# VHH binders against Putative glutathione-dependent formaldehyde-activating enzyme: the designs that were tried, part 22

Target 1, 157 residues: Putative glutathione-dependent formaldehyde-activating enzyme, of Halomonas elongata (e1vbt6)
Amino acid sequence: MLLEGSCHCGAVRFRVVSPHPYPFNRCYCSICRKTAGGGGYAINLSGDADTLVVHGAEHTSIYQAEIDGLTSPGERHFCSRCASALWVFDPRWPELVHPFASAIDSDLPRPPERVHLMLENKPDWVEIESREQDRCFAGYPDESIAEWHARLGLEEG
Short names: E, the ipSAE of ESMFold2; O, the ipSAE of OpenDDE; V2, 0.75 times the mean of E and O plus 0.25 times the DockQ between their complexes.

## First folded at step 17 (VHH; framework vhh_7uia_1)

Design v04 (from s03 with S53T S56G; at its last look DockQ between E and O 0.85; V2 from the best seeds 0.77)
Fold by OpenDDE, look of step 17:
Structure v04 (fold): chain B 157 residues (1-157), chain A 121 residues (1-121)
Amino acid sequence: as target 1 above (157 residues)
Amino acid sequence: QLQLVETGGGLVKPGGSLRLSCVVSGFTFSDYAMAWVRQAPGKELEWVSSITTSGGRTYYEDSVKGRFTISTDNAKNTLYLQMSSLKPEDTAVYYCARSPRYDKWKPFDYWGQGTQVTVSS
């Protein structure tokens, strides 16, 4: 699936091909929550990094979080004008890019089930709005974004 | 059986150079991104560099940019790390690691035994 996204102010637009476009993955970690998920979580998608095309790149900035006293190689790309979270790229996973669902303008499919991850980092005020079929994890899930799609037969290219 | 074997480590003076090699077997080399990581005594594992073997895109941590070069020879199933202008802080065990295409919440699924690099005057 071709995903098209943009920042709120329109300074940045991007597109990326995603074989795993379902917005099922809700991350409650402090980084995602504070930088990309004002409601308590951010939703990370997965796309092919070599297909990423960005317009207005001069208006993008990168945040690399400190994790366990070290600067993470993970690059959280956001709009320098409106602060919209756009995508995560991690050079340790150089073939992938992870757009935030919140930045996507394309119609995303509704997940049949969701994953709530990094719940050990979730503040008390954030309620987990989970359905019966949803899965919850204190840390990382036991399957990747790709594996989730594969398991459910929802891969798109 | 999957295997990664690093070689090329050693003792060098500051400012010196080393070339690390990693020979892989048991999988199609070009189908995977590859990486170098290192661990210094008493420190956490540190990502150094990655390369997409299919596309040849390279990435480096800031501390090694301009000094280290990652490359591959697909015909030889070999990953390289050319290190120049070595510093004492580069001292570590260097590991060759395979990066699967799809994120499984860990960037590397197979590692070599590592090769020691020591930079000291």
Scores: ipSAE 0.852, ipTM 0.923, lowest interface PAE 0.5, mean pLDDT 94
Fold by ESMFold2, look of step 17:
Structure v04 (fold): chain B 157 residues (1-157), chain A 121 residues (1-121)
Amino acid sequence: as target 1 above (157 residues)
Amino acid sequence: QLQLVETGGGLVKPGGSLRLSCVVSGFTFSDYAMAWVRQAPGKELEWVSSITTSGGRTYYEDSVKGRFTISTDNAKNTLYLQMSSLKPEDTAVYYCARSPRYDKWKPFDYWGQGTQVTVSS
């Protein structure tokens, strides 16, 4: 599926192809919460990095978190005008890019279940709005984004 | 029978050069992105460089940009790291690593045994 996204002010627009477009995972880690997740979490999608097309790239900035005194290679791209979180690119997975669901303008399909991850970092005020079918993890889940889609028969393309 | 074997480490003076090799077997080498990671004495693992399956895109940690070059030879199932202008802070065990095709929550699913690089006067 072709995903189209933008920042709020319109200075940055992008598109990317994703065979895994379901916005099912909610990451509650402090980096995701503070950089992209005003409700206490962020949802990242997966896409093919070779298909990413960006207009207005001069209006993007990159944030790399420091972890244990080292700068993470993960690049969190955001709009320098309006601060919209747009996508993550991490060169340790050089063929993938992870747009934030919050930046996507395309209609995204509804996930039949959700995953809640990094709950060990969730602040007390954030409620986990889990459904019966949802899965919860203190840390990372046992499935990748691709494996989740494959298990549920939801791959597109 | 997946195997990644690093060679080419050694002792070198500051400013010197080394070329690391990683011979791969047990999977189709051209189907996976590959990486070099290193671990200095007493330190955590540090990503150094990655290369895509096609070899069309390469990425480097900031401190090695302009000094290190990652490459592949698909005919030999071999990953390389050409290191130049070596500094004492480059002293580490260097590992060859395979990037997973999927968004695994760990960035690498298979590792070599490592080769020691020591940069000292």
Scores: ipSAE 0.647, ipTM 0.855, lowest interface PAE 1.5, mean pLDDT 89
ESMFold2 (binder alone), look of step 17: mean pLDDT 81; pTM 0.829

Design v05 (from s03 with S30K S56G; at its last look DockQ between E and O 0.82; V2 from the best seeds 0.75)
Fold by ESMFold2, look of step 17:
Structure v05 (fold): chain B 157 residues (1-157), chain A 121 residues (1-121)
Amino acid sequence: as target 1 above (157 residues)
Amino acid sequence: QLQLVETGGGLVKPGGSLRLSCVVSGFTFKDYAMAWVRQAPGKELEWVSSITSSGGRTYYEDSVKGRFTISTDNAKNTLYLQMSSLKPEDTAVYYCARSPRYDKWKPFDYWGQGTQVTVSS
């Protein structure tokens, strides 16, 4: 699916193809929560980095988190004018890009189940809105995004 | 069976150059992004460089930018790392690794045995 996204002020616009467009995961880690999630978590999608087209790139900035004293290679791209979080690119997965669902203007499909991850970093005031089908992890999930889609019969293309 | 074999390591003086090679077998090399990862004595694994399956995009960790060049030769199923202006801080075991196609949770699914690079006077 072709996804279209933007920052709130309109200075940055982008398009990306996502074969796995369901907004099913909620990451509660402190980096996602503080950089992209006012409600205590962020939802990122997976896209084909070769298909990413960005307009207004001069209005983007990059944040790289420091973890245990070392700078992470993961790049968190955001609008320098309105601070909207847009996507994550990590060169350790150079063929993937991860737009935040909050930046997507295209209609996204409703996920039949969700994954809640990094719950070990969740602050006490955040309530996990889990359903019976949802899965919860203290750290990272045991299933890839592609495996999740295949298991639920949601593969596209 | 699936193998990644690194060669080209050795002892070199500061300012010197080395070329690492990684010969791949057991999977379709041109379909996967590849990377170099290193581990210095007593330190954690550190990502060094990556290249897309098409070879069209390359990425480098900040401390090696301008000094290291990653490349591939699809006809030989070989990944390369050309290292120049070597520093003692580059001393490490260097591994080639295959990037998984759809799995954000684990950075690399297959690794070579590694080749030692030592930069010392």
Scores: ipSAE 0.573, ipTM 0.832, lowest interface PAE 1.5, mean pLDDT 86
Fold by OpenDDE, look of step 17:
Structure v05 (fold): chain B 157 residues (1-157), chain A 121 residues (1-121)
Amino acid sequence: as target 1 above (157 residues)
Amino acid sequence: QLQLVETGGGLVKPGGSLRLSCVVSGFTFKDYAMAWVRQAPGKELEWVSSITSSGGRTYYEDSVKGRFTISTDNAKNTLYLQMSSLKPEDTAVYYCARSPRYDKWKPFDYWGQGTQVTVSS
């Protein structure tokens, strides 16, 4: 699936091909929550990094979080004008890019089930709005975004 | 059976150079991105460099940019790390690592035994 996204102010637009476009993965970690998920979580997608095309790149900035006393190689790309979270690229997974669902303008499919991850980092005020089919994890899930799609037969492209 | 075997480590003076090699078996670079990581004494594992499966894109941590070069020879099934302008802070065990094809929350799924690099005057 071709994903098209943009920042709120329109300074940055991007597109990326995603074989795993379902917005099912809700991360409650402090990084995602504070930088990309004002409601308590951010939703990360997965796309092919080779297909990423960015317009207005001069208006993008990168945040790399400190994790366990080290600067994470993970690059959280955001709009320097409106602060919209756009995507994560991690050179340790150089063939992947992870757009935030919140930045996507394309009509994303509705997940049949969701994953709530990093719940050990979730503040008490954030309520887990989970359905019966949803899966919850204190830390990372037992399957990747790709594996989730594969398991459910929802891979696209 | 998957295997990664690093070689090329050693003792060098500051400013010196080393070339690390990693011979892989059981898979091909055509299918996987590869990486070098290192662990210095008393420090956590640190990502150093990655290269895509095609070899078309390379990435480096800031501290090694301009000094280290990652590359592959698919015919030899070998990953390389050319290190130049070595510094004492580069002292570490260097590991060859395979990146999974998708984000499995951990960046690498197979490692070698590592090779010791010591930079000291």
Scores: ipSAE 0.872, ipTM 0.935, lowest interface PAE 0.5, mean pLDDT 95
ESMFold2 (binder alone), look of step 17: mean pLDDT 80; pTM 0.822

Design v06 (from t03 with R104K V106I; at its last look DockQ between E and O 0.92; V2 from the best seeds 0.81)
Fold by OpenDDE, look of step 17:
Structure v06 (fold): chain B 157 residues (1-157), chain A 121 residues (1-121)
Amino acid sequence: as target 1 above (157 residues)
Amino acid sequence: QLQLVETGGGLVKPGGSLRLSCVVSGFTFSDYAMAWVRQAPGKELEWVSSITSSGSRTYYEDSVKGRFTISTDNAKNTLYLQMSSLKPEDTAVYYCARSPRYDKYIPFDYWGQGTQVTVSS
């Protein structure tokens, strides 16, 4: 699936091919929550990094979080003008890019089930709105975004 | 059986150069992105560099940019790390690591026993 996304102010537009476009993965970690998820979580998608095309790259900035006293290799790309979270690229997985669902303008499919991850970092005020089929994890899930799609037969392309 | 074997480490003076090699077996080398990671005494594991499966894109941590070069020889199933302008802070055990195809929230699924790099005057 071709995903098209943009920042709120329009300074940055991007597209990426995603075989795993379902917005099922809700991360409640402090990084995602504070930088990309005002409601308590951010939703990460997965796409092919070599297909990423960015317009207005001069208006993008990168944030690399400090985790356990070390700077994470993970690059959180955001609009320097409106602060919209756009995507995460981590060179440890150099063939992947992880756009935030919030930045995507293309119609995304509804997940049949969702994953709530990093719940140990969730503030008390954030309520987990989980369905019966949803899976919850204190830390990281036991399957990747790709594996989730594969398990449910929802891979595209 | 999957195996990664690093070689090329040693003792060098500051400003010196080393070339690390990693020979892989037990999987299709060209299907995986590969990486070098290092661990200095008393420090956590640190990502150093990655290269895509095709070799078309390379990435480096800031501290090694311009000094280190990652490359592959698919015919030899070998990953390389050319290190130049070495600094004492580069002292560490260097590991060859395979990147999983997808983010399973584990940075690398296989790596070797490592090779010691010591930079000292």
Scores: ipSAE 0.872, ipTM 0.936, lowest interface PAE 0.5, mean pLDDT 95
Fold by ESMFold2, look of step 17:
Structure v06 (fold): chain B 157 residues (1-157), chain A 121 residues (1-121)
Amino acid sequence: as target 1 above (157 residues)
Amino acid sequence: QLQLVETGGGLVKPGGSLRLSCVVSGFTFSDYAMAWVRQAPGKELEWVSSITSSGSRTYYEDSVKGRFTISTDNAKNTLYLQMSSLKPEDTAVYYCARSPRYDKYIPFDYWGQGTQVTVSS
């Protein structure tokens, strides 16, 4: 699926192809929550890095978190004018890019199941709206984004 | 039987050069992105460089940009790291690592045994 996204002010627009477009994973870790998660979590999609096309790239900035005293190689791209979180590129997975679902303007499909991860870092005020089929993890699940889609028969390509 | 075997480490003076090699077997080398990761004495693992499965894109952590070059030779199933302008802070065990083809939460699924690089005057 072709995903089209943008920042709020319109200075940055992008598109990327994703065989895994379901916005199912809610990450409650402190980095996701603080950089992209107005509701206490963020959702990353997965996309093919070679298909990413960006207009207005001069208006993007990159944040790399410090974890245990080390700068993470993960690049959190955001609009320098309006602060919208746009995508993560991490060179440890150089063939992937992870747009934030919140930046996507295309109609995203509704996940039949959601995953709530990194719940050990969830603040008290955030309520998990867990549904019957949802899965919850204190840390990372065993299942990747691709494996989730494959298990449920939801891959697009 | 999956193997990643690093060679080419050693002792070198500041400003010197080394080439690390990682010979791969047990999987289709051209299907996977590959990386070099290092661990300095008493420090955490640090990602150094990555290359896409096609070899079309390469990435480097800031402190090695312009000094290190990652490359592959598909005919030999070998990943390389050409290191130049070496500094004492480059002293570490260097590991060859395989990047998962799929979007896993943990970045590397297989590792070599490592090769020691020591940069000392």
Scores: ipSAE 0.681, ipTM 0.876, lowest interface PAE 1.3, mean pLDDT 90
ESMFold2 (binder alone), look of step 17: mean pLDDT 81; pTM 0.831

## First folded at step 19 (VHH; framework vhh_7uia_1)

Design w01 (from v03 with D106H; at its last look DockQ between E and O 0.86; V2 from the best seeds 0.81)
Fold by OpenDDE, look of step 19:
Structure w01 (fold): chain B 157 residues (1-157), chain A 122 residues (1-122)
Amino acid sequence: as target 1 above (157 residues)
Amino acid sequence: QLQLVETGGGLVKPGGSLRLSCVVSGFTFSDYAMAWVRQAPGKELEWVSSITSSGSRTYYEDSVKGRFTISTDNAKNTLYLQMSSLKPEDTAVYYCARSPRYDKWHKPFDYWGQGTQVTVSS
């Protein structure tokens, strides 16, 4: 699936091909919540890094979070003008890019089930709106975004 | 059985060079991105460098940029790390690691070698 995304102000636009476009992965960690989610979580997608095309790259900035006293190699790309979170690139998975669902303008499919991860980092005021079929994890889930799609037979392309 | 075997480590003086090799069996580099990571005594595991499966893109942590070069020889199923201008702070066990085709945030790499010791000292 071709994903098209943009920042709120329009300074940055991007597209990426994603075989794993379902917005099922809700991360409640402090980094995702504070930088890419206003309601208590951010939703991470997965795409093919080789297909990423960015317009307005000069208006993008990178944030690398400090985790356990170390700078994470993960690059959180955001618009320097409107602060919109755009995507994460991590050189440990150099062939992948992880757009935030919030930046995507293309119609995304509705996931049949969702994953709520990093719940141990969730503030008390954030309510987990989970359905019966959803999966919840105190930390990281036991399957990747790709594995989730494969398990459910939902891979695109 | 999948296996990664690192070689090339040793003792070198500051400013010196070393070339690490990682011979892979059980899979081919054409299918996987590869990485080097290191762990110094008393420190956490540190990502050093990555290379895509095609070898077309390489990435480095800031502290090694301009000094280290990652490369592959797919015909030999071998990953390399050319290290130059070595510093004492480069002292660590260096591991060859395979990047999975999926993103498990708590497990960035799915297979590791036994590691090779690199010591930079006067």
Scores: ipSAE 0.872, ipTM 0.936, lowest interface PAE 0.5, mean pLDDT 95
Fold by ESMFold2, look of step 19:
Structure w01 (fold): chain B 157 residues (1-157), chain A 122 residues (1-122)
Amino acid sequence: as target 1 above (157 residues)
Amino acid sequence: QLQLVETGGGLVKPGGSLRLSCVVSGFTFSDYAMAWVRQAPGKELEWVSSITSSGSRTYYEDSVKGRFTISTDNAKNTLYLQMSSLKPEDTAVYYCARSPRYDKWHKPFDYWGQGTQVTVSS
């Protein structure tokens, strides 16, 4: 599925192809929450990094979190004008890019179940709002974005 | 049996060069992105460089940009790291690592070599 996204002010627009377009995950880690997740979590999509096309790239900036005193190679790309979180690229997975669902303008499909991860970092005021079929993890879940889609027959080529 | 075997480490003077090799077996080499990761004495593992499965894109951590070059030879199932302008801070055990084809809910590398020691000193 072709995903189309942008920042709020319009200075940055992008396209990326994703076989995994369902916005099923809610990551409550402090980095995702503070950089992209005003409701207490962020939703990361997965896409083919070779297909990413960016217009207005001069208006992007990159944040690399420090984790345990070390700078992560993961790049959180955001708009320099309006601060919209756009995507994550991590060169340790160089063939993937992870747009934030919040930046996507094209219609996204509705997930039949959700995964709540990194709950060890969730502040008390944030409600998980899980459904019966949802799964919750203090840390990382036991399946990847790709594996979740494959298990449910939801991959789109 | 999946194996990653590094060679080419050694002692080198500052400003010198080394070429690390990693010979791979047990999986289709051209289907996976690959990386070099290093660990200096008493420090955490540090990602150094990655290359896509096609070889079309390469990435480097900031301290090695312009000095190190990652490459592959699919015919030999071999990953390389050409290191130039070596500095004492490059002293580390260097590991060959395979990047998984699944996304980043888990560790960035699913298989590792034994490591090869690089020492930059006079």
Scores: ipSAE 0.717, ipTM 0.885, lowest interface PAE 1.1, mean pLDDT 90
ESMFold2 (binder alone), look of step 19: mean pLDDT 81; pTM 0.829

Design w02 (from v03 with D106Y; at its last look DockQ between E and O 0.89; V2 from the best seeds 0.82)
Fold by ESMFold2, look of step 19:
Structure w02 (fold): chain B 157 residues (1-157), chain A 122 residues (1-122)
Amino acid sequence: as target 1 above (157 residues)
Amino acid sequence: QLQLVETGGGLVKPGGSLRLSCVVSGFTFSDYAMAWVRQAPGKELEWVSSITSSGSRTYYEDSVKGRFTISTDNAKNTLYLQMSSLKPEDTAVYYCARSPRYDKWYKPFDYWGQGTQVTVSS
């Protein structure tokens, strides 16, 4: 599926092809929450890095988190004008890019189940809105974004 | 059985060069992105460099950019790291690693070699 996204002020627009467009995971880790998740979590999608096209790239900036004194190679791209979180590129997965669902303008499909991860980092004030088929993990889940889609027969090519 | 075997480490003086090799078997080498990762004494693992499965894009950690070059030879199923202008802080065990074709949220590499020691000292 072709995903189209933008920042709030319109200075940055992008598109990317994703076989995995379902916004099913909610990451409650402190980095996702503080940089992209004002409600307590962020949703990362997955897309083919070779298909990413950016308009207004001069208005993007990059944040790399420091973890235990080391700078993470993960690049969190955001609009330098309006601070909208746009995507993550991590060269350890050089063929993937992870747009935030919050930046996507295309209609995203409704996931039949959700995954709540990094709950050990969830602040007490954030309530998990879990459903019967949702899965919850204190840390990382046992399947990737691609594996979740494959298991449920939801891959789009 | 999947195997990643690193060679080419050793002792080198500051400013010197080394070329690391990683011979791969047990999977179709040209289908996967590959990486070098290092671990200095008493430190956490540090990603060094990655190359896409096609070889068309390469990426480097800031401290090695301009000094190290990652490459592949598909005919030999071999990943290389050419290291130049070596510094004492480059001293580490260097691992060859395979990047998964799809994301792993907390595990960027699904298979590793046993590593080769690089020591940069006078």
Scores: ipSAE 0.695, ipTM 0.879, lowest interface PAE 1.1, mean pLDDT 90
Fold by OpenDDE, look of step 19:
Structure w02 (fold): chain B 157 residues (1-157), chain A 122 residues (1-122)
Amino acid sequence: as target 1 above (157 residues)
Amino acid sequence: QLQLVETGGGLVKPGGSLRLSCVVSGFTFSDYAMAWVRQAPGKELEWVSSITSSGSRTYYEDSVKGRFTISTDNAKNTLYLQMSSLKPEDTAVYYCARSPRYDKWYKPFDYWGQGTQVTVSS
C-alpha cells in the first residue's frame, strides 16, 4: 500500500510503500507519548525505507532521545515549522521506516485488533481503551509489525 | 546452523588501522542487513555501523563517521569493518550482528558472533 503523509502546515510531504499499513500499534512510552501522541500514545506503522520519498526535507528535523543515559540511534523526524511527528528511522533496522499514523493522509484500514505496548510507562491518567481481542504488554510486544500482519493475513503486497 | 565469526582484532597504536572481518554461514548477506556493534569495558553495548542487504546504504554512529567503513562481499558471505584513525576510545569487543528483517523492538539484532577484541593503546 502506498502511504502518503504530511505535516500539519504542509511544509513537508512524504510517501512510502508499506506492506504493513494497519495502525494497530499503540506505544505508551514517554518518548512516543510526549513527541507524537498527545492522547497518551503514538501509533507507528512500518514501511520500506527504500521507497521513502520526501518533499520539503529542508523543513525536517531529527530528535534522538536519551535512553538510560545514552543517545538512541533512533531518529525521530518531525517538521521544524509545525512540530508534527512524521516518522522514525533507526539504522538498526535500516531497511524499514516507521511513519506515525497521525501523519498519514491516506485512508488507513481499521485494525481488527490492537497492541498496547510499553504500558509500564503509561501515566495513570491515560486510560487503556482496549477491546477483548487487543493485546497488552508492559514492555515491548513479542511480535513485529510484520508478524502481526502475517498472523492475521493482512499483509498488503 | 547459523554462525557469525569475527576476526581481525588486535592491538594497535592510536592513529592506526584495523580491518575486521565477519564470515557467516547458514545464510547469505543478500537477504539481511548487517551491523557492527561494540562494547567497551564497563560500558553499554553501542551500535557502530549498519549496511543494507544490497550494500547500497550504510550508516554510522557519529563518533566513527569518516573513520570507519562498513562493507560486504556477498560472494564470500563476509562483512567487513575498515577502521582508520583509531583512538583509545575505540577500544572494545567488536561484534558482528545480523539485523532482523522485521522490527522486534526488544531485539535489534537476532544473531551475534563471539566478538573480536580491538585495543587501541600507545
Scores: ipSAE 0.888, ipTM 0.944, lowest interface PAE 0.5, mean pLDDT 96
ESMFold2 (binder alone), look of step 19: mean pLDDT 81; pTM 0.824

Design w03 (from v03 with D106K K107T; at its last look DockQ between E and O 0.84; V2 from the best seeds 0.80)
Fold by ESMFold2, look of step 19:
Structure w03 (fold): chain B 157 residues (1-157), chain A 122 residues (1-122)
Amino acid sequence: as target 1 above (157 residues)
Amino acid sequence: QLQLVETGGGLVKPGGSLRLSCVVSGFTFSDYAMAWVRQAPGKELEWVSSITSSGSRTYYEDSVKGRFTISTDNAKNTLYLQMSSLKPEDTAVYYCARSPRYDKWKTPFDYWGQGTQVTVSS
């Protein structure tokens, strides 16, 4: 599926192809919450990095978190004008890019189940709004984004 | 059956060069992105460089840019790291690693070699 996204002010627009378009995963870690998740979590999608097309790239900026005194190679791209979180690129997975669901303007399909991850890092004030079929993990789940889609028969093109 | 075997390490003086090789078997080499990762004495694993499965894009951590070059030879199922202008800070065990075809929800590398020691000392 072709995903189309933008920042709020319109200075940055992008397109990316994703075989895994379901926004099912809620990550409650400190980095996701503070950089892209004002309600306590962020949702990352997965897309083919070779298909990413960006208009207004001069208005993007990159944040790399420091973890245990080391700068992470993960690049959190955001609009330098309006601060909208746009995507994550991590060169340890050089063929993937992870747009934030919050940046996507095109229709996203409704996931039949959700995953709540990194709950060990969730602040006390954030409530988990879990449904019966949802899965919860203190750390990372036992399935990747691709594996979740494959298990449910939801992979696209 | 799946194997990643590094060679080419050794002792070298500051400013010197080394070429690391990683011979791969047990999977279709051209289907996967590959990486070099290092671990200095007493330190955490540090990603060094990655190359896409097609070889079209390469990435380097900042401290090695301009000094190291990652490459592949698909006919030989071999990953390379050409290291130049070596510094004592480059002293580490260097591992080749396979980047998984799944996203970041799992560890960044699913298979590793045994490592080869690089020591940069006067």
Scores: ipSAE 0.704, ipTM 0.880, lowest interface PAE 1.1, mean pLDDT 90
Fold by OpenDDE, look of step 19:
Structure w03 (fold): chain B 157 residues (1-157), chain A 122 residues (1-122)
Amino acid sequence: as target 1 above (157 residues)
Amino acid sequence: QLQLVETGGGLVKPGGSLRLSCVVSGFTFSDYAMAWVRQAPGKELEWVSSITSSGSRTYYEDSVKGRFTISTDNAKNTLYLQMSSLKPEDTAVYYCARSPRYDKWKTPFDYWGQGTQVTVSS
């Protein structure tokens, strides 16, 4: 699936091909929550990094969070004008890029089940809107975004 | 079985150069992104560099940019790390690591070598 995204102010537009476009992955970690998910979580997608095309790259900035006293290699790309979170690129997974669902303008499919991860970092006021079929994890989930799609037969492209 | 074997480590003076090699077996080398990581005494494991499966894109941590070069030779199933302008802070055990095709954030690499010692000292 071709994903098209943009920042709120329009300074940055991007597209990426995603074989795993379902917005099922809700991360409640402090980084995702504070920088890309005002409601308590951010939703991470997965795409093919080779297909990423960015317009207005000069208006993008990168944030690298400190985790356990070390700077994470993960690059959180955001619009320097309107602060919209756009995507994560981590060179440790150099062939993947992870757009935030919030930046995507394309019509994303509804996931049949969701994953709530990093719940140990979730503030008490954030309620888990969990359905019966959803999966919850204190930390990282036991399957990747790709594996989730594969398991459910939802891989695209 | 999968195997990664690092070589090329040693003792060098500051400003010196080393080239590390990693020969892989047990999987199709060209199908995987590869990485170098290092661990200094008393410090956490540190990502150093990555290269995509095609070799078309390379990435480096800030501290080694401009000094280290990652590359591959698919015909030899070998990953390289050319290190130049070495500094004492580069002293560490260097590991060759395979990047999996999945994004399990807890596990950035699924297979590692035994490591090779790099010591930079005057």
Scores: ipSAE 0.882, ipTM 0.941, lowest interface PAE 0.5, mean pLDDT 95
ESMFold2 (binder alone), look of step 19: mean pLDDT 80; pTM 0.823

